# VH-VL binders against q9vpl3, part 420

Target 1, 224 residues: q9vpl3
Amino acid sequence: RGKINIQRPKAPHYERARVVAVTQPKYPELPKAKSCFKTRAERTQQQQENPYNEIIAREVRNWLDHSRLVAFFHLSSITADDIFRVRVQLHKQNLHLKSYGSKIIEQAVKNTRYEAIVPLFHSNHCIVFSPDPEKTAALLRIVRRVPQMVLLGGIVEETMLSRNQLVAYAQMPGLHAVQAQLVQTLSQAPGHLIQQLQAHQNSFVQVLDVHAKNQMNEETPKST

## First folded at step 14 (VH-VL)

Design dc8 (framework fv_anetumab)
Fold by ESMFold2-Fast, scan of step 14:
Structure dc8 (fold): chain C 224 residues (1-224), chain A 121 residues (1-121), chain B 111 residues (1-111)
Amino acid sequence: as target 1 above (224 residues)
Amino acid sequence: QVELVQSGAEVKKPGESLKISCKGSGYSFTDYWIGWVRQAPGKGLEWMGIIWPEDSFTRYSPSFQGQVTISADKSISTAYLQWSSLKASDTAMYYCARDYGIYESYYFDYWGQGTLVTVSS
Amino acid sequence: DIALTQPASVSGSPGQSITISCTGTSSDVGSDNYVSWYQQHPGKAPKLMIYEVSNRPSGVSNRFSGSKSGNTASLTISGLQAEDEADYYCSSYTSSSTPYVFGGGTKLTVL
């Protein structure tokens, strides 16, 4: 009910293309099959697995392989309209918000250096991917408008970072050499990182309980 | 050069409506939050609320929820603070400020010059 | 409701070092590097002096430094000068009903 939108305005071409890109499912191109003939063992294994889950797991692995920035969030109940608005804003910054089931995540990261992240996805979650790690600051400013998304941590330049480490990274100037050194300095063993990330999840649940009892104020933005 | 320019001083009577403005320049207005801070005469700073100009998402201090409305017009890089019915207790200096902070780290790196609002009979 | 606790006033002589404290709780000052410091001269807008506990914006003298220990953050001004006379406010993020809170302010008198 914005005063400038009492009549339906005509959106610019680039704005329409971005909205369409965000709303449509995007799947990375898969390499062509290497063989038309499968061994009996390969056929038996394939029959025991859900083909749909395999395809989506490959999509997730492709996002992980091609993203220099991956951020993990706990996600509380949010309307489809609200998450769509956030997705559009993130897309403008080359940030891609995705949600995948826990079993899909587990299949995607099995036998990878990121297998330790699986416990983060046993509750409601979402992930933001980007090929551009310099967009971490833009990401964290945008998600501040979404109290339902709570930052758990992430991966920058193949290095796992806690929530506090990712926030510290976001404050650095855009100097690639300093960026690489900070990522190395902030990194820690996956087991310890997972414990820290889960502690943030538990703290957030407690905050939500306090919020519900105290009836905290939360306003919806006016829409165009 | 980043600058926030606020509207001029206002003298009003109780019950009157008022809308004051804060125009940003020298940066991408929709990429940063804008906060409003109040300072009653001889008193300290009070955070009132904050707005995300890209979609006008607002969050208020509980003390100011329902007392004021924060809005923004991104086409002219301007944020607003408005009252439907002023009270004498609204007499204060009002500042807008750009929030450069990341995630849960709020800090205001550029401030407007302030708008003095005086409400008296 | 409960603001961050600062001393009402502090005083020093030119060339001296002074420290202003800002005490909160484990959910704000003690939680993470959320503390900022602002300087306000009479009749002027506040100016950011320190952000995220210890970082200085460009243009702020290296005479100003910030630190924290537990639930208490500190602003230290070395080589005190007449123009440092101002009100100083700390601030922090908090996860309570108000996501952002200011301290009560400290008046610094020089001489």
Scores: ipSAE 0.686, ipTM 0.839, lowest interface PAE 1.0, mean pLDDT 80

Design dc9 (framework fv_anetumab)
Fold by ESMFold2-Fast, scan of step 14:
Structure dc9 (fold): chain C 224 residues (1-224), chain A 121 residues (1-121), chain B 111 residues (1-111)
Amino acid sequence: as target 1 above (224 residues)
Amino acid sequence: QVELVQSGAEVKKPGESLKISCKGSGYSFTDYWIGWVRQAPGKGLEWMGIIWPEDSFTRYSPSFQGQVTISADKSISTAYLQWSSLKASDTAMYYCARDYGIYESYYFDYWGQGTLVTVSS
Amino acid sequence: DIALTQPASVSGSPGQSITISCTGTSSDVGKDNYVSWYQQHPGKAPKLMIYEVSNRPSGVSNRFSGSKSGNTASLTISGLQAEDEADYYCSSYTSSSTPYVFGGGTKLTVL
């Protein structure tokens, strides 16, 4: 019990928000007045629109509205300590690593220009937000530490970019090069861009599966 | 402007310990990975490991895992490569280099001048 | 162990163009733009000549160019000069556990 009460005044509120954002189920249940007369559809709609989910969805919407850089990652299983270390490194660069349930993401982006990103979040994921798009290179150097985080793509200055386009953007020196890249990206159909982002995710999942199988084979002498 | 300066040549006997250094200048030391590359006499380049100086996170080549220790002191912008017990087979030129790449693009844009380590009786 | 394949030597005369190949697999050279090239003069540290297959750092002569076709990357040196005589190494990303895999090196002789 070393220093819990001394070390972290007010920290529990922040940690609770983090835990809820990472582990929250799609349909958290809230205490409510008993009623046996509601239809299944009415019950499902009420569960989806509960106050707690709407508060978190509003937080996500706020991050999207105020961030000029948003990066999407597939996230394989990782320890709480490892993800916390990465989050601290990113925070030093004004990069904010967040994880939200797919239903919360859907609620946040419903009826917005970002609705097309929903398919990216059907699997385990995390998102990095920043008000500074020039931090994209710093982000992509830091995430090298975390092989469990696989870049799917992102949004820069409200324009959706594929994995390769975001990497190319990070390499560009200055505003004029960025303008050229954004013009190129704006020529992409939203459906086509989302397919590209999902293809990168699927390709990496396959690479991880092969890697995991090869890693098991390396520890067993199954040569010829 | 950007420069990596390595410690001087070393002549050691088998079994001795050694720690060589690589000091970065002219850039933000904690913002880039530092790698160590070995070159045995008359041979090619072999990557040994990399370090993220901000928190000393390391990743080693499978060939060098457990053979050497890489560390960094960000307060003096210096990375280190260390052996607990040298072997004659450790005789080589050792380079440090800054990785300028992003994501899965790994490349060294600036190299130290090299530290020659000779291990013999 | 696993290394990218380069010819041991290549030669040319002043003013000629020469090409050095670097052959790997679909998981390294053949995948994305992960190839870099380094020049090393005897007794000196390597110098980055090309990164990400075809990009040239500031300060590197435009006589040096890089390209890739399938699993083979190429370094081309045009207008060959005496000071180009050196060892040339290619390198490519393969995985997070082996992010730098070097070729065996090519000795360029200017005759």
Scores: ipSAE 0.708, ipTM 0.859, lowest interface PAE 0.9, mean pLDDT 81
Fold by OpenDDE, second read of step 15:
Structure dc9 (fold): chain C 224 residues (1-224), chain A 121 residues (1-121), chain B 111 residues (1-111)
Amino acid sequence: as target 1 above (224 residues)
Amino acid sequence: QVELVQSGAEVKKPGESLKISCKGSGYSFTDYWIGWVRQAPGKGLEWMGIIWPEDSFTRYSPSFQGQVTISADKSISTAYLQWSSLKASDTAMYYCARDYGIYESYYFDYWGQGTLVTVSS
Amino acid sequence: DIALTQPASVSGSPGQSITISCTGTSSDVGKDNYVSWYQQHPGKAPKLMIYEVSNRPSGVSNRFSGSKSGNTASLTISGLQAEDEADYYCSSYTSSSTPYVFGGGTKLTVL
C-alpha cells in the first residue's frame, strides 16, 4: 500500500476532483464582523424612531463638541477588515474612527453649528475624531493605507475646512500661531468653505456617475 | 536630527539571499512611511515599495511585487529590503527614504546614504 | 503606464537661470499639485529640493523654485552655480496603487 504522501497528494482523478470540489463544505465566510459597518440596508431599517437613535445622536454630538479635530471621509467599497485595520492604527494615535447613519447625523446636528455637514452623509461615510488638532498630519498619513477612504473635509478648532484647507492645515509646521491665523481667516469666509465642501461632493458624485455610465456602457452588449 | 543609516555594500552571487537594513533616528519611526528606491548603475530612480512600520503594512510597485520583500522592526527603528534569490540584474544602489507627505502628497524628505548591491557570478 | 518625461540634459552658464521640465503623459499626473524635485550629485543620495510643486524644504536655497502649468511641472534654478551641477529628478503621485513615479532624470551641466 503506497505511502500516501500527505504533503504532496497526487492530484486526484478528474472525476474525484470534481466531486471533491463540489463537496467541499463551503464554510460560510466567518461573518465579517458585521458589528462595525452595518450595510446601508441594515442602517436604514434600524432608523425607526428608536430611543436608541437618540442616544446615538447624543453621542455623536458629544464627539463633535469635545473634538478639536474632526475629519469626514467617504468610504468607497471598503471592506470591514480594511476599516478595522485602519481603526486600530488610528486608535494608536488617539484618533477615533466612527461610522453613523445619515439620519442619526441629521438628528445629532439639527439646530447646531454643525448642520452644514449633513450633505456629506448621503453615502457611506466615516468620521474621525481627535482631541488633538496636531494629529491631522498623522491621520492623513494613516489613511493612505486605504485609498477607499476619501477625505471630504473637516473641522479644526471649531472651524469647518474643505479638503484642501484641511490638508494645508496639516502641512503647516507646528506654528500654532500660523494655524490659528489660518483658522481665523477661514472663519471669516464660511460661505466659501461650504461651497468648496459641496464642490468636492459634487465632483465625487460626478466621478461616480462617470464610472457608473462607463459600467453601463460596458454591459450594453453590442447587438450585432 | 532625522537620519537614515543603511547597511554597508554587499557583494553577492546569483541565487544568494540578501537582506539590507535602514535604521531611522531622530524622529518617531512608526509615524512615517519608509520607502525603498532602486537606482541601477547609470540609470534613474525607481520606486520599489513603501512600508508603514507600526504594523508593517506594505505596498509594492508592480515591477517589484514578488521580487523583493520589505519589512520593518519597529523595536529597533529599522526597515529591511530582502531578496530570496539575487539576480545579476539586481545590481544597483538601493536607497531607503522617509515619506513626509500627507494624504495624496508623496515625497521623500530624508534619504539614507544608499546600499550598493553587486551581484556577479 | 504613467510616465514623467524630463529632458535628458540641460546646460547653462554661471549666473544664468535654467528651467527643467517634467511632463506627465497622463491627465492624472499632476492634477493635485503633488510634484516633487530631487537633486542628486554623483555618488550621493538624492536630496529633496521642492515638494508639492513649489514648496522648498528648510535648508534649500531660494535659487530653486518650482511651478506647474497644465501637465508640465518646472524646476527653475536662478543664478546658476557650479555646485548645481547634478542630476535632477521629478516625482509625482499617480494612483493609490503606484503612489511614486520618478521622471527619467535630467543632467544639469554648468558651463
Scores: ipSAE 0.859, ipTM 0.937, lowest interface PAE 0.5, mean pLDDT 86

Design wc1 (framework fv_imvotamab_arm2)
Fold by ESMFold2-Fast, scan of step 14:
Structure wc1 (fold): chain C 224 residues (1-224), chain A 121 residues (1-121), chain B 112 residues (1-112)
Amino acid sequence: as target 1 above (224 residues)
Amino acid sequence: EVQLVQSGAEVKKPGESLKISCKGSGYTFTSYDIGWVRQMPGKGLEWMGIISPYFGETRYSPSFQGQVTISADKSITTAYLQWSSLKASDTAMYYCARDEGIWESYYFDLWGQGTLVTVSS
Amino acid sequence: DIVMTQTPLSSPVTLGQPASISCRSSQSLLHTDGYTYLSWLQQRPGQPPRLLIYEISNRFSGVPDRFSGSGAGTDFTLKISRVEAEDVGVYYCMQATQFPLTFGGGTKVEIK
């Protein structure tokens, strides 16, 4: 959403992309087609035999393990030249924009606490990584000029944050470490954040803020 | 070290062209938008427009659309404000300012020293 | 355009006394994202503007704690708890909720 559109094309809306097939074939009783179809088991076996997928999945895990800031975006139609310009701009701030297939992301995060992010990547997507969480503000300042990139949420200091929580984190640089610790304690179940990202009417951020304030009152006296 | 340095004062006649500059230093120039603000003698502040130096996109106040051109050259970390034909009513102090806003916020945290433009016949 | 109206036009204040500046917008400055994009600037005589406060109440780095901002919707206030000689200047509110960005007419703070 960006409030200012500086002669930038509006973010492509998904109306056309959401159009069901223009043709609606009547219920078919088809003879067995040529074996261009693969079963789920055959597809899974083929992926297990592909060494490139394993290598790329390890690359993703390395980025996750070594990045203190990870931001997730929905990516609308964008030209190769435009995305290259965005990558260059982000790279100047030690922000690394990467795009991976949903199966590779699933493979990379399987059996980790980040497994819950997989549903976010069923559509066209990209991820920004950085070793420096102080760059969250710089990231958001750059991305507001790219309407094709829509912020979904992120991970800061190994803590999963919703879109609103990530924005709030960027606005409070003096409290980064404390805020991340409190959110981490309260969001031990990643499913809570994923449910909030999917449910528009939930006031989860407000609930989490109340719990964070209660936890701060309990935690701070103990740590001194 | 982090600063915006503007070009020197200008004295022009109506109908002449002019291009003034605003050079950023000590920060990553292309990561911040640059706005231009006019202050007529003894008057308040007026927002003229803004540019994203990396993308080159500009946005103007309706009052200044077609009156001025804002541009930037990222290779020399400089933003520009230009008139094709000056009017006496363009006599003012012109400031450039860096937008430090996060996400959807916009606010100017770093200001140039100003360029005084005097147009008289 | 959103019109920003500041009162008073001028505020003569005795050193050490508080000063209060009001800013009223012609429309609500609450953005659809839930934030209010109002900032306050200080301009000392012969100097460029300086950011004091952004997003209603957030004090910018290096700004003394005697400056505070408050408000919501269409009514905003900048307070100086105890005016010092260096606070002489013109103060402007600015909205960035809707383009074009607009400034208040300014309030001149001077020592009496």
Scores: ipSAE 0.015, ipTM 0.523, lowest interface PAE 6.1, mean pLDDT 78

Design wc10 (framework fv_imvotamab_arm2)
Fold by ESMFold2-Fast, scan of step 14:
Structure wc10 (fold): chain C 224 residues (1-224), chain A 121 residues (1-121), chain B 112 residues (1-112)
Amino acid sequence: as target 1 above (224 residues)
Amino acid sequence: EVQLVQSGAEVKKPGESLKISCKGSGYTFTSYDIGWVRQMPGKGLEWMGIISPYFGETRYSPSFQGQVTISADKSITTAYLQWSSLKASDTAMYYCARDEGIWDTYYFDLWGQGTLVTVSS
Amino acid sequence: DIVMTQTPLSSPVTLGQPASISCRSSQSLLHTDGYTYLSWLQQRPGQPPRLLIYEISNRFSGVPDRFSGSGAGTDFTLKISRVEAEDVGVYYCMQATQFPLTFGGGTKVEIK
């Protein structure tokens, strides 16, 4: 028994109905959370015959193109009640939990800069989208109470980050300027950054953390 | 600028009603819960209750249940603390504070400047 | 209700010297989810409280590294490694492990 009672009961019955309406999917759901019981061939065959595959793949591309924060998770078996509570907490923070079949994700990211993420979705998974990268810390605080969801990595401001890099990003000051500068450094000179990693014995996360801390010290010398 | 701005000091008589405000700016108001904390003159802090502006849900400390009403108007990004009938024992500084509203963690990361309420005859 | 007891009530300290504040809870603050919801707040004279530390030891953004939190179960400590003039104020511990939220009685830090 590794499951926690995440949400303390506060809402009356009518508030529960409202919350359910808010977290309802806006399109037909193709993949099911328990689809792991079907063979690989059976899942592939079903997706090829489904007339909604292209529509959903287009939706995934739209989410990726218009979200400044995308986080990828492995999803272990979880009850409908537990995932509902997670969706409520996420939605409150403008974080949108979506589940898509691996073939749909592959179709959506094929021939894009994000094609490298496809192997992350070989088993049960889910994705969280948000237009607000400042919500990375909130996302990780929500998910750490959910042992069934394991962070694999993400995309912040169109920059792919590993699990450790995303955790480090979340620990940065909540100032837009500091976080934007950090992401800008990654996107501006990826070759130079890779060379620095080869020269340093410290992790990439450590280098990024030092940069963000230097920016923080320059921006807030008066209050602390 | 991310801030919580509270209404000005109030001087009231016992039995009068009062509604004080806490206006959030520079952030998405509905993403955070707003808690209220009382500090009586020369004393420490005591938690009164909290509201989720997103859902309109409130939760009160048992010692304040029925004594005050907490509400919020998300259209003007403002939370309220209200008394139907003030008592001299309500004389205190009242703070509003922002909480992420995540799993009842309740670490208040942003505080208003406080509203001094004086109730005397 | 969980009772939070702070010691000392007041701590006059010489500028540049360390200060230590203790907080003891009447019950363990370890939640069944494995987390401990113990925070430290600073209130400077005439100002609202300010978050310093959350979940025992996590320094909030903008808080100087001279502040550190430690502890487990029922015993918690806030340390200021080198007290500066701006550190004058009252410090409170707060628990959120059990409803209702409760605060320590406060510790006044003054420069002597």
Scores: ipSAE 0.456, ipTM 0.732, lowest interface PAE 2.0, mean pLDDT 81

Design wc100 (framework fv_imvotamab_arm2)
Fold by ESMFold2-Fast, scan of step 14:
Structure wc100 (fold): chain C 224 residues (1-224), chain A 121 residues (1-121), chain B 112 residues (1-112)
Amino acid sequence: as target 1 above (224 residues)
Amino acid sequence: EVQLVQSGAEVKKPGESLKISCKGSGYTFTSYDIGWVRQMPGKGLEWMGIISPYFGETRYSPSFQGQVTISADKSITTAYLQWSSLKASDTAMYYCARDEGIWDSYYFDLWGQGTLVTVSS
Amino acid sequence: DIVMTQTPLSSPVTLGQPASISCRSSQSLLHTDGYTYLSWLQQRPGQPPRLLIYEISKRFSGVPDRFSGSGAGTDFTLKISRVEAEDVGVYYCMQATQFPLTFGGGTKVEIK
């Protein structure tokens, strides 16, 4: 079993861990989300209205309402060990990886300002939430090591952003005023944004190529 | 202050069940993983497994998979190590330790004081 | 599993003199990501282990600069430049490059 953890991230920054411990916001405990992968049984149950769907839908609304950063990903086949490592790395940066069924998401966001995100969840997906929009750069740095996760877009300060706009936001200086102005400048109508992101889902090789290029431009990846 | 406080020493007979605890305080409990390490009397350290309290996800050393259960209750900031049926060979000091690694490196920066478990007939 | 071998098993040292501890792994600890996940722990009598060094040579916060680590591949060394009374204890190397995590057998440092 010596082949476990082939894609290990780079070394920890202990001062950063201390800062995370001091500054990390406290969230209310939410019901456990479903895995990013769906079994046949889970897909079948998704067809039927379930009383627990309303509880999970309230959890989704709570995360959306209390997060200043929400990122949407397409998720290709990934091992339990690999997704566990990704969750751990994200959590240490106050980034919370969640997966919900498309019917639950539809139920959560219908008749809300978030309704436009529903089409993003017609395929295998997961979502990352954070109260801190400045963590977008950290998120993209972590996900660079996870080719199975492909960024589709997100929400920053309640504004829908495409993948390219999120990458641009992540590369901005750490000045709050400049970042807020960028978000306002990059914003566009939710319906049109979702249609653009959905088109990218239909060609994952293209999305992966652009994502890889953006990661390379941000930082030279280390390899051995 | 930042600390991990473990439950007190236990004396048990073979076949009995046991659950020991590790309470975190002074830091955001869910931001760090909790690992368990065994030290048999007069011997070195053995890694048993680790839990992410936020997700409830566990990972075990192959030699301890199925021998123990690791769990956590984030509402009371406490991690647990449990045996369904103790053996004399389980006699050891058990430490919990916080994994500081931002990048999944498994370096343990904060350790509990240890729980001595003695199993004898 | 990666086997970690420490030498010596015991190191009696005169107060104020240097001490050196060796750790050898059964295979390279260089991960495919370019990092080597080798750390050193100190355990004083009757106390829990304490992190001294991570990533071969980086001192953890609060660890005195008399402690230093070095090495690469399969051979690693922990050095104490000037042993003090509070340095008495057992020192362990640990690898996290490959699961399961494994420890060295320990080196006991005592004042003679």
Scores: ipSAE 0.007, ipTM 0.432, lowest interface PAE 10.1, mean pLDDT 77

Design wc101 (framework fv_imvotamab_arm2)
Fold by ESMFold2-Fast, scan of step 14:
Order: structure tokens, then sequence, then C-alpha cells
Structure wc101 (fold): chain C 224 residues (1-224), chain A 121 residues (1-121), chain B 112 residues (1-112)
């Protein structure tokens, strides 16, 4: 059921992102003066190195130490109500959705075997923890219906897994011992795993680039 | 043990109200949805609707929308199916079943024993 | 609504012989999330339904390995490799891919 707008003609060429699209890269600006003073971003970064951050970093380490399942996600814009519903669905399956600042993650995993995950958290992110690795299938079923959450990879039974390896783990039979052996089999080439995590991050950056370009290009008809 | 226990058989007259129950035990009640399924004498299964006890949200089959009300009381781990005014065509076996659905309906892994409802003049 | 059609309506089977039940949906049961929400239920005389198979081919806990499910899209099959006396009952397929949930009409398995 639509209404006819007779009082005011439709604006058929309205573009919400128009100002950003036409002004940002071609906007003329004066060269910014090189300053010896800290920028707001630099001061914020410096403030993150206080005792409070170390306390939260310990919390992250505790979650990592006591969770046999850890999954890493990129998180796009999502409403408070929607994320609350996701948290409830996850909690019903003993899955705990947490979000921490990039600096806190870096402090938590520094000098540990999990250092390789730090680059995954340079953008919007969240982590799901669980003491039960059998819940990997439940986790993926929940997040499959949440397009704002994009799986990057995870840790199962203290072993780092790529996105594809975590998906493969979730599709195996529910026998705990069989799943544990699969994790070991999937992760048998350690050097390749680090490369896969870095390649996955590059793929993620490519996905973000494509996503950004698609959002900008959605204001015009596809011409390709 | 994990089980769904339904209330006993009912014999009613057309126009009377009725509320039957389905009590869950041995599991975290709010972690599963409860669906209701009708089976008319000698016929197959018909899905009526489902409730999420955690949120209290309900969804009904279009053929049962407005005909029945599904509710739950999580403090006593019980789901309900109720009629404001029974009809002779409501004579059937009614099952409650636990849905393994995480986000939406998935499959029914545990079933109650059934409640026979007979509506006759 | 998705219509679920089962064949045959009844299946008289000799003990120890195989039985096969077909289920056909009016639309594909492949969900946009990549999963197919097709399950099989067994109802023995005078008893409530019992889950046998979920997501086409996964046996539920305690279900004997003589039961197997297969299929994709709109065509699904439940097979019993060697029918036993306790397998007498009505078997239903169920879809949860699209609201509302719908069941097949049922297939009665009997011993001849």
Amino acid sequence: as target 1 above (224 residues)
Amino acid sequence: EVQLVQSGAEVKKPGESLKISCKGSGYTFTSYDIGWVRQMPGKGLEWMGIISPYFGETRYSPSFQGQVTISADKSITTAYLQWSSLKASDTAMYYCARDEGIWDSYYFDLWGQGTLVTVSS
Amino acid sequence: DIVMTQTPLSSPVTLGQPASISCRSSQSLLHTDGYTYLSWLQQRPGQPPRLLIYEISNRFDGVPDRFSGSGAGTDFTLKISRVEAEDVGVYYCMQATQFPLTFGGGTKVEIK
C-alpha cells in the first residue's frame, strides 16, 4: 500500500552520501601544518595505557585461558536492540559475545601464541567465547542470520583456525573426541596457518573495499 | 531427565474455554522454543504455532491465528495453549514439542505425550 | 505455504527387507543461510512423534543406523535398510525453511 504525493513532487535523484562522494577526495584543502603537539588521537592512545586497561586485558586473557572456543568477527553497524537479541541467542547456547578496544586486545595477547590475531582488531570487531567447543555449529547457525557479523577466524582447543577451517570443524559429527582430532588434523602445518590468517585479513580488507565501493556506487545505476 | 509433560485429557462442550499445559523439566526452559502441533483423529500433523519463553514472543500458523493463544510462564517452566470458545472441530490430540531453533524454527527434538481434547455437545 | 507430498501413502514391508519413503516439497527447502531444514519424524501407534533425522541426513541421538536420510532441493528420501517390528508406525517429513512449518501427509509402514 503506497500513497500518492501530490503536494510536493518526488525528488528522484536524492543521494544521502552525495556530499561525502563528491567533496571528500577532490576537496581542495591547504597543506596541514606539521605539529610537534599530540593530536587528539595520539592523546587518546596515550590514555589507553593506564592501569584500568591492564585490568581489562587480564579479563581478556582469562576468557582466552578458560574458553575452548573463541571466534573473531568483524562487526558492521548494528542497532542496540539487534545486538541485544544476538547476545540473548548466544547466551542460551553458553556463547558469550564481548567487545574490547584494539589496544586492550594487543596488551592481552602480547608475548602469547595469539599475537597473530592483533591485526584482525584494527576495525570494528567482536569476539565470542565459550567453554564448549561443541557449540561451534550453534554459533555459526546464529551468526549466519546476522549479516553485520562476518567471521574472520577462531581458536578451538587452543589451536588457531582460519574461517574455512572453523566452518569445516562445525560441520563434523558431534563426538567431542572426533572433533578434537579434526582440529589437530586441520592445523598440522603451523606455518601455513599464520599465512592463512594474514591472507584472510587481506581478503577481509578486500571485502571492506568492495563493500565501500558498492555502497558508493549504489547511488548510481550499475554501468558495468 | 529431560522431558515435556502435558496436562490430562479434556472433555468440553462447544463454546467453553480451555487452557492446556506443557511443563518442561531437566533442561534450561528459556533456551528452547515450544511449538504446538494438532493431530485430528486419524489424520496427520498440523503446526499451530510457537513461543520463545525467553522473549515471550509468539508466532502462529495463518490457519490458527486468532483461533488459539499460546503463552508461557518461565517461573514454573510451563507453556500453554488456550481457546476462548471451543468448537467441535477442535477435537484432536494436541502435542507440545521443544524446538532446537536458535534464531528461528529448526526441528522438534523432544515431544510431550499429548493432550486429547474432545469437544461434543 | 510450502506443500509437502509423501509417497507412498502406505508401505507393507516384510521383516528384514528395506523400506523407502519419498518426500517432495512444492519449493526448494534450501534456506538463504545455506542450510536445508528438512527433518523426519516417526510416530508409533498410540505414541507421540519422535525425531529421527534432521537437516536431511543427520541421525538424532539414539536413532538406529538402519535409518538414513538423503536428498536436496525439493526431493528427499528416508530409508530403513532392514525393517524391524518396532519400526511399524507413520513417518512424516517436516520443513522449517519457510514459515509456516509444514508436514508431509505421512507414510504408514506395516509388516506383511
Scores: ipSAE 0.032, ipTM 0.539, lowest interface PAE 5.9, mean pLDDT 79

Design wc102 (framework fv_imvotamab_arm2)
Fold by ESMFold2-Fast, scan of step 14:
Structure wc102 (fold): chain C 224 residues (1-224), chain A 121 residues (1-121), chain B 112 residues (1-112)
Amino acid sequence: as target 1 above (224 residues)
Amino acid sequence: EVQLVQSGAEVKKPGESLKISCKGSGYTFTSYDIGWVRQMPGKGLEWMGIISPYFGETRYSPSFQGQVTISADKSITTAYLQWSSLKASDTAMYYCARDEGIWDSYYFDLWGQGTLVTVSS
Amino acid sequence: DIVMTQTPLSSPVTLGQPASISCRSSQSLLHTDGYTYLSWLQQRPGQPPRLLIYEISNRFSGVPDRFSGSGAGTDFTLKISRVEAEDVGVYYCMQGTQFPLTFGGGTKVEIK
C-alpha cells in the first residue's frame, strides 16, 4: 500500500456529490467541549500525531538517505503545465523534483544531520533529489530556464553547500577526485551555512516584494 | 553495464511490414530519450526521429514523418522502429542512440550495435 | 534544416602525425540558452558511432586527450594530435541546436 493521493481529485458531479454526502457513514457525536474546545497543546499534539504526515516524512527521509545530490529551491508561482514540463526534463536526467509542506520537512529531518535546513522551508519551496552528484551541472542548466525556481543551496555527498559552492561544484565535470576535494574545501559548519542560505532567501523575498509593489505602482489604467 | 542492444538483421521484400527493437539496460530507461539514425550502405548518418519513453512523446525528422513509427514499451525497457510497407530504398543500417541532451538540445552518448535491414525483391 | 558540411572527405595520415577535420554549419549553432550543441562522433570500420566530443570541446568519458574540439558559431574543428592505428574510421559532426538534428557528410581517416 502506497502513496497518499496529493493530486487534486476530480470533484464529483453535483448530483453524485449530493448522493455521496447523504450516504456518508455517521459517527457518534463527541460532546461539544471535547470536540471543539481543545487546548492549543492538544491541537498541536493531534497535528504531530497525524499518520499521513509520518508516512510522507518517511518518504522524505528515504529520498535524503538515498540521494547523493539534494538541491533546495525557492519556488515562485508556476502553472501546473510548466512545473510538469520541468519535472519531465529533470526526470530525464535522473533528477527528482519534490515539494513537501514545511511541517513534513521538519518531521522528516528532526534528529538527523539535516535538521539545520528547516528554516529554508518557511516559504514556498521545492527540492530536487538525485543518486548521481555528477548531474549537478545538468540540474543547473535545466533550472536556468525556470525563473520561478531560485537555487538556495544543497547537499552533495552529505556535505551542505551554499548556492555559490554548489555552482562551483557544478563547474568541475567528470573528475571524481577534484569534485571530492572541492566539496571538502568548500564545506562549512551547518549553522554558518544556514545563515548564508537564509540571507539569500531573505534577499529574494525582498526582491519579490519590491517587484510586487512596482507592479501595483506601475499599473496605470489607460484612459482611452 | 550500460548498453543498447538491437534486434538482429532482417531481409524483407518491398511492401512487407517490419518492426525492429532497441533494448536499454544498465540505466533508468525512462530518464533518456531514444533516437533512431539511418545509415544507407556507403553513406553517412541521417536522423529519423526521437522518443521520450517517459511520456511516449515522439518527434520525427520531416523526411521520415509518416514513413516510420517510433514507439517504446517502458515495462520491458525497449524502443521500436517500424514500417507498415517497406521500400527497396529502406535498405540500410539502423542505429538507436540514447540522448543525453537537455530540453530542446540534443547529443547522443550511447549507441546500439545496429540492425541491418535489407529490402530486395 | 541546418546543413553541416565536412572537409576533407578523406584524410590519409602517417601514423603519429596530426589530423584535422573541419565542420561548417549553414546557420549559427548558438542555442538561445547560450550553449552550442555541436558534437563529434567516431565510427570505426564495422562498428556503431561513438561520441567523442560534445558542446564543441568537451571530451566524452573515456575519450583520449589527443582528441580536441574547437570553434564557434558556424565553424568547428576536430583535431587528433597524434593519430594512432585505432583512430582509423569515419568522423561525423552533428548539430543538436535546432530541429531536425543533422549530421556532416563524414571524413574518413586512414593510415598511409
Scores: ipSAE 0.033, ipTM 0.533, lowest interface PAE 5.0, mean pLDDT 79

